# Ledger of designs, part 5: VHH binders against Reelin domain-containing protein 1 (REELD1)

Target 1, 156 residues: Reelin domain-containing protein 1 (REELD1), of Homo sapiens (Human) (a0a1b0gv85r24to179)
Amino acid sequence: FSHGASTVACDDMQPKHIQAQPQHQDSHHITIHTHRTSYAPGDKIPVTVRSSRDFMGFLLQARRVSDHQIAGTFVLIPPHSKLMTCFQEADAVTHSDKSLKRNLSFVWKAPAQPVGDIKFLLSVVQSYFVYWARIESSVVSQQTHSSAHSDDRMEP

## First folded at step 20 (VHH; from u3 with S53E D56K A96T S105T)

Design w3
Fold by ESMFold2, last read:
Structure w3 (fold): chain B 156 residues (1-156), chain A 120 residues (1-120)
Amino acid sequence: as target 1 above (156 residues)
Amino acid sequence: QVQLQESGGGLVQAGGSLRLSCAASGFTFSDSAMGWYRQAPGKEREFVATIYEGGKTYYADSVKGRFTISRDNAKNTVYLQMNSLKPEDTAVYYCTATEYTIWGTEYDYWGQGTQVTVSS
């Protein structure tokens, strides 16, 4: 349990520790801040997880709003975390130890191909007795303006 | 019958200390995680500290460095040493236990609570 989530948790994102208790979504103290409301394919998006209380474990994924499938990869992750492969390399992040965590910063990279709107899902283990599963961020909308600008000098 | 009996609460001046005790019976203490939660009037219950059956401890940020959880498996007792108390520590403190069994069943137990009041 102290070395990250099992890949069995890739779909349901549920902690598997025998002694943990699920909590109602209305009682969590977590904010997932995406720092942007939209993105273009290939963008790197900063994501901050803030908690008003210490927590020891987590699993973070980005998912397509349309079909809830995992999308994109994490390219920067905080201390006391590790990358995890659910379907494609680096498509999830989990804790690497039980150290108490409060604010975590990540960078997510959108796929180069369009995948539509996304949201982040986070499961958190606060203590031996307490966890929340599948906390959602706001939606980050895909935008579609990707023209490369060139600086052409016109001949007279 | 499972019992978690808290003691050591009371009125104390800011900056003072208290030690809470929780005597446990009716379950296998040495195979259990023990902990403390607190609840101020009109607020949600808040995690304070946990000590696992192997002795590893965890603390809420608000009490880290001031509170120490410990256990005595020979006496089936868990303790919360509370130093440098502040008025915001005023709450009912609950002892908690999670019992692990051979068959993988977890049972959660809660004490009745003990009042801690920190005055200015």
Scores: ipSAE 0.000, ipTM 0.102, lowest interface PAE 11.2, mean pLDDT 82
Fold by ESMFold2, last read:
Structure w3 (fold): chain B 156 residues (1-156), chain A 120 residues (1-120)
Amino acid sequence: as target 1 above (156 residues)
Amino acid sequence: QVQLQESGGGLVQAGGSLRLSCAASGFTFSDSAMGWYRQAPGKEREFVATIYEGGKTYYADSVKGRFTISRDNAKNTVYLQMNSLKPEDTAVYYCTATEYTIWGTEYDYWGQGTQVTVSS
């Protein structure tokens, strides 16, 4: 745990620095780019995190828009990061060391079961007393699929 | 796995000296505060000394001026030099570590202890 987020942070994504508060959301210099605006169940979605400033630590999750629960798994992660299990294996990614980071690339895999619209949440630790929590990506909409619409009535 | 392995304990005459060592592994030593506690028979564990990651030291009043804590980050080792030993210093000495993390969580670790016996 010395090199990654604690599993206590799985729900609130908050660092535990007792004398620090999260910075204003409008002061971060971080972009979470999903490279797609929609997805189908089972899809693999590239996600990139870019920052204009160095940072040391992070926690990344995908969450359902409907109830904010963690969804899906990460299948490719960058150097200096490690997979983390919050609810299901590999459903979060965190730093593995204190090296300075700026541009990180991931691949997220959607669940096979429909979970609805998702967004990515990212918490970043720039220094011991400077962090942002729960930075959001744009929503990635689950593609709407029409079911076969059966009409079993007979009409003259 | 985190390990704190104490060594250097033993029997010594009053007025003598011992040097305790604690070799650490399984955590980031250079980002940790290291320390020593002791427990005499029938007594509670008591603080002895701490050395912070930046090198600042603190001592219990009962050992100030007689004991010196030091660290070697290259060897992941903390030392306790104990001089002018008294029978009251007889105890099991425990190496301790507090690991500070990027996420702000602190982890405390304890060694198994090494016996120091000071005879009259």
Scores: ipSAE 0.124, ipTM 0.565, lowest interface PAE 4.5, mean pLDDT 85

## First folded at step 27 (VHH)

Design i3 (from i1 with F98T)
Fold by ESMFold2, fold request of step 29:
Parts: sequence; C-alpha cells; structure tokens
Structure i3 (fold): chain B 156 residues (1-156), chain A 122 residues (1-122)
Amino acid sequence: as target 1 above (156 residues)
Amino acid sequence: QVQLQESGGGLVQAGGSLRLSCAASGFTFSDYAMGWYRQAPGKEREFVAAIYSGGITRYADSVKGRFTISRDNAKNTVYLQMNSLKPEDTAVYYCTATEYTIWGDTTEYDYWGQGTQVTVSS
C-alpha cells in the first residue's frame, strides 16, 4: 500500500523518513544511461536506470543544467511506476508500489521550446531507512543550429 | 479489521517491574512501526517508545534505561518491559501501529489500542 513520493519532494527530491540515513553519493550502485549525449527540442530520449541491488522506491526528473528547473515530460515508464506532476503534466516519475525494482526503462520527451542542456536526477530508496538522493546522469547537450546538420557520429 | 489488544497492566510498588504486551492482527506486522504512548491523569498523551520493522528503537528521555521495547514478528506481538517503576509512570498505556510509506513523507494510518492501566504506588 506504499505510495509514490508526494509533490513536497519536487524541489529537494529527499525522502522524509525521520530516521532515514542518507548514503554518501559515492556508495550508490546505480547507473543512469541516457543512450545519447545530445538532443534537439521535441526529441524522445531513452533513459535506463540500472542497479546492482534491489530498491523499493524512486523519484526521477530531468532538469536544466543552467538553473536546475525541471524540464520535459516522460512518455513511457516501466511497470510499478507512475507519472507525477511537479510543475507540468508528467514531468516526473515515481514508484507506485513497494515491489523490488532493479532495471527500469523510461522515455523522456524534450520540450518543443529550447531549454538548454539537461541532466537526469534520481533519488532511490533501497529500504525504508537507506537512500541516495539526487544521483545525476551525464549531461545531455541541447543541439544548436550549428550542430543541427551534424550526423550522430561520436563528438567530443 | 485491525486489532491492537494490550495486556499486562496492573498495580505495582515503586521500584518494581511490569511487562506490557500488545497482540496485533489484521495487518502485515512487518510493514508497521510499533509503539507505546501513555496518558497520566490530567495530562496530555505522551510518547514512550517505538520499534521500527528494522529493529531500530526510540525512547522518551523519561524512560531511557528503564524501559525496553521489543517485538516478536512470529507472534505479531510488541512488548514493553518496564523496570525501576516510579509513581510518575502511572498512566494508561496505549499500543500503537503506524504504517510506513516508502518515501516517509507522511504516515498513512495510525492505529491505537484501548489501553491498559499501570499504577505505581509509593
């Protein structure tokens, strides 16, 4: 009967257990794979969260690098998750139940308007009292007019 | 139907001991934090002790070192061992159950027993 994160967590992405012990960022077992290093407005970006350990809960957002504001929407989410509205419809994803989770796949849709570089932030609750907050992905750069004609070859 | 039933209350001399029990039914015991509160005559209800599903315990300052909370998950029962009792421990003691949420930003439900009287005479 556990529920997802509430909208109170939209800014700080922090679990609220009184006795919870935040873990050092270097000790998490989570990787966030964006499958691309750049995007154009309106693109759909696959995002994969992989963990070497089971976890119960999570909160995932995409945020602008420039000002840390939430951006874009999630259009595909895995089982045992639900969409969440922080500022705009479907701009976050959280767990829907306490089922153990391991590898989760999402699709994020960039806004139609330019918003600049983004990164994904993930908070994970492994157990009621063990969590990591605001785990970051690599930056996904917004393509500019100068980069709009490039192919998808590897770029520095 | 959720049921919390306390037992083990009674009259005891100062310096004595009692053990309270609370039998729980109607929910998955391991998904709940269990606890005890008490209410002395003419006073507001106060926290006594809690035990979390992971075994972490908390105590009010007034009972630390004298009271011990424990749980038996096989019997769906929580206990409060009360030692070195003082007249100020006289109160109705209530068993509580609080359901965890994964995010911990609120408790979903708090359940309360009917209470058991503890009277400590001088």
Scores: ipSAE 0.135, ipTM 0.533, lowest interface PAE 3.3, mean pLDDT 83
Fold by ESMFold2, look of step 27:
Structure i3 (fold): chain B 156 residues (1-156), chain A 122 residues (1-122)
Amino acid sequence: as target 1 above (156 residues)
Amino acid sequence: QVQLQESGGGLVQAGGSLRLSCAASGFTFSDYAMGWYRQAPGKEREFVAAIYSGGITRYADSVKGRFTISRDNAKNTVYLQMNSLKPEDTAVYYCTATEYTIWGDTTEYDYWGQGTQVTVSS
């Protein structure tokens, strides 16, 4: 566990560096692209993390918008990463080594049961002293059979 | 592979100054916290000073205000400027290095130099 995040970080997603300074949310150079705006239960959703700067470490989770509980599992992850269990097996992904990373691709699998709208949360360690915590993706709305009732709705 | 080479030790009168250097090789210097420990005869090793790649420093209370640690990442070298030396500062001084973890902290020292003798006469 010397290279990845520990399960202590499962709730707050905060690095535990004694000298690191958290950075303002608007100063990061990272995009979390979900490749879809909606999903059905059981769907596999590609997720891409792109950064304009190299980074060393990360922790990625998907969470319900309603209550911020961790949801779903990761079924494909990039090199230099490893699966992590916070609540359910493979429900988080973290780095496996200190190699510099820039663009990472994942596949997330939605639970078979309905869990509502979700978003991805990402914490990134750019260097020993620089990190951002809990960077959010856009919302991925859960589809219903009556899409005419704005199942894909988001709050700005 | 990894080498920590101390230099600058010697004999000095109380109130004098010495500058210790530690040249490092065999690892990515900026990924390591660098430091100094010392050991007087018959005593346990004790912490003296540490410096992180970003320039944050820590000192033992017994040396604060008298000693200054610094690092030159381009030269892979850490320094200890020792001023106002006292006979109690007599010891072997060891250069130390420990790797940062990406997500957590460590103060365990992965590497130690062979040491350099500092002797401060009455």
Scores: ipSAE 0.108, ipTM 0.468, lowest interface PAE 3.4, mean pLDDT 83
Fold by OpenDDE, fold request of step 29:
Structure i3 (fold): chain B 156 residues (1-156), chain A 122 residues (1-122)
Amino acid sequence: as target 1 above (156 residues)
Amino acid sequence: QVQLQESGGGLVQAGGSLRLSCAASGFTFSDYAMGWYRQAPGKEREFVAAIYSGGITRYADSVKGRFTISRDNAKNTVYLQMNSLKPEDTAVYYCTATEYTIWGDTTEYDYWGQGTQVTVSS
């Protein structure tokens, strides 16, 4: 059944039915676009997956750079996809069917609290024996609230 | 009954070549991805090559450029041409067939042959 990844894939982001080794990271034809280089807590960030080849399955997560923990939730997902619960509800996205996919658009919502810099990780299943695990996006940096301490020096 | 029968294994000197065949029966061959795995003594079974229904091929890095997988749907047969064989290629080679599935949320039935011995002498 091609009904998306199971929760057992949440950690290693690997298909469990495939006994083959993942493909070399340099051999994938996929790019993850975050359209932003920084974010503030609570921000909604568009994420786009572009591929030069069709694929049938995927698992998408956002993880903290500091400790690799899953963070945030997805609030918009493309057709033929479904929300997944790894750590919390809707913190991951996977395919809902075996239809061919190439370009996908998502919206990720950052946690309300600061979680630090994040990366998006994507695993893609092209075929039964062919998958790429944990394709990484560029880092999206957490914006540091510059506490503008307005030193209102009241001159007496 | 589903059957996968390997043939073509044997003893060969390093640098030599072998061609393995796997004859399939009992299922719609053209709809299945076919693959080869191998298992050396004391090692885990490892992926060697696969060919999908559409003809796309994939290889393990260790055999890339030396091995070629192909299929003849009219004969329900998958082949593995092995060139430039190395002692490290010594293993039992298994033919496998599977329908295309994603993520393996369900335990899917995979078909396996009995295997054929390939021995590469130094």
Scores: ipSAE 0.009, ipTM 0.251, lowest interface PAE 10.4, mean pLDDT 86
Fold by OpenDDE, look of step 27:
Structure i3 (fold): chain B 156 residues (1-156), chain A 122 residues (1-122)
Amino acid sequence: as target 1 above (156 residues)
Amino acid sequence: QVQLQESGGGLVQAGGSLRLSCAASGFTFSDYAMGWYRQAPGKEREFVAAIYSGGITRYADSVKGRFTISRDNAKNTVYLQMNSLKPEDTAVYYCTATEYTIWGDTTEYDYWGQGTQVTVSS
């Protein structure tokens, strides 16, 4: 299948089509850029993936630093990608076809409730046998509760 | 119609060698990753080796250093050279082809052969 990741990959972010080890983390040519270093609950955070090489498949998630649970949802995705449901709807993004990809832009929406510091994790499949699993972004720190801003919050 | 036809299997003593061949037809061979799987009686089918269209190879840990997969695009054939065979290598060996399987199940391949029996006696 070239139509995106299976839900079986949601936890370990590993391709399942081959019994092989991923490439070494230090050998990847990919950068995840978060356009913010901190966030409040409900915030929308732009995330950019930059690669020096073309790749065909990917799986992108945001995970809590504290317990590695998937958090938040994606509200904007680039072409040739599709939203994925791992634990909740649209909490992950994967490719929708086998077109060559290089630079991708996303918008991630933080949960309405505080979830702590998060990292973006990206697995990339360059070819059938060449992939990198769980490439990490820098930490995006959660701001204080008093500064939290969410459109989904109802005032009492 | 797509066909994958394995050959080269048989009975061999431990420490011996076999060379499997898989002749492919009915698809653009050069665009496909080719692989070998095996299934022993009462066991699940397991990955053995694969070769990408560009020549990148992968091997199961159990066969690494002993088996070599290669391909000849001009002949639409993939090979599995099996050296230093062990009784635990006894299985039906299946040829498989996949154009583009990413993030899928290991059982998700486009095409499979009928298999060839390899028996390694102690």
Scores: ipSAE 0.038, ipTM 0.289, lowest interface PAE 4.1, mean pLDDT 86
Fold by OpenDDE, fold request of step 29:
Structure i3 (fold): chain B 156 residues (1-156), chain A 122 residues (1-122)
Amino acid sequence: as target 1 above (156 residues)
Amino acid sequence: QVQLQESGGGLVQAGGSLRLSCAASGFTFSDYAMGWYRQAPGKEREFVAAIYSGGITRYADSVKGRFTISRDNAKNTVYLQMNSLKPEDTAVYYCTATEYTIWGDTTEYDYWGQGTQVTVSS
């Protein structure tokens, strides 16, 4: 069935119909582009997936660098995709059909509370037995509010 | 009941050839992708080759140009022709069948054989 990933895949981000190790990370032809290098809580971050080859299935998440916990939600997804609920509603995206995919665009919304630095993780299925798990983006850093200590030096 | 039965394994010298067969029953063979995996001692099971219902094939880089997967739907059988065998090819080879369930949460469409031993001596 081409109905996308189930919650069983939320943790390891692997297809469950194949009892094998994923392909080597260096062998994939996929790049995850984050159009931001930093973010503030509540920000919307565009995420683009580019591939030199077609693939049929995918699972996309954002995870905290500190503890690898899933964070945030997706507010814009491309065609032939659907939102998933791993730990929170709409905190992941997967394919909705078996159509061939290559370039995908998403918008991720950061949690309202600080969660630290984030990475996007992508698993893709190119064919029945060929998949890559947990392809990583570059780190998107949480913006630290420089407490401008306005030294309100009340001059006496 | 679904059954996948491998045959054709054995001992061969380096540079030799073997042809594995997998006889399938208990499901609509023509609707499934068929594949071969292998597991060497102390190593994880790894993908070797697959063939789609329409005949499209995929190979691991380590076997590309040496191994050929094929299928005969009339006989419900998938084959793996292994040429130019190397000691590194020594493993238990497993036949597998799967329907198009990329992110399935069940093993309903994932079937495995018992495996056949392939040993390549130096």
Scores: ipSAE 0.007, ipTM 0.254, lowest interface PAE 10.6, mean pLDDT 86
Fold by ESMFold2, fold request of step 29:
Structure i3 (fold): chain B 156 residues (1-156), chain A 122 residues (1-122)
Amino acid sequence: as target 1 above (156 residues)
Amino acid sequence: QVQLQESGGGLVQAGGSLRLSCAASGFTFSDYAMGWYRQAPGKEREFVAAIYSGGITRYADSVKGRFTISRDNAKNTVYLQMNSLKPEDTAVYYCTATEYTIWGDTTEYDYWGQGTQVTVSS
């Protein structure tokens, strides 16, 4: 089905309705909970989206804080959604139908190579012409390696 | 069964007016953008006007200020009021219905009427 966002939306995450009206960020009813503040390369991170109002559509990506490039893949997605390929297979999730949605659960998998801090971006279409674009989660920091070198290292 | 039936076409003198109607059945009218396209002989079909269930309208530049699209959701009918007609408005006019996509993709379902002839004499 072609119900979801098209790949044209991969960069700007904007709905393409004529006369669509973006809403002020202070008025969205969405929380994006990452369940963790940090991750290691290769980790699987649960992500939940909670809304106090019904919405029809969405587009979810994870992006590097440093350069805003899409990173990682989604490995579990909720009903009424589908995986989308923007640059790599399964690197975005979008709706698959018009059913009303409220609470969505995902699992994101970090790349095996280090990519730095990430955040999730979510665009939501509440109704055809009412949307919020690029709602951000808190930052999820890439964990630093456990090894450390002391300035006061004792010498023989 | 989806059906779109146009009426109101005919012959009119330049500078005159016509009102086209399109009666729709077989779908939930409020879920569809309604519109009009036209096709002159030997030319591609071209967009004329569209109207969404909330009343938001869009027009081709060539008809802005002369044509007005409206819809009556209670009667499942869309109208095109055509004023200040010119010979270049001569065409077959088609009523269209396009299901709203959530993200604005209009390729999901497009329905077309049979068309009604509008001829504007010089």
Scores: ipSAE 0.139, ipTM 0.532, lowest interface PAE 3.4, mean pLDDT 83

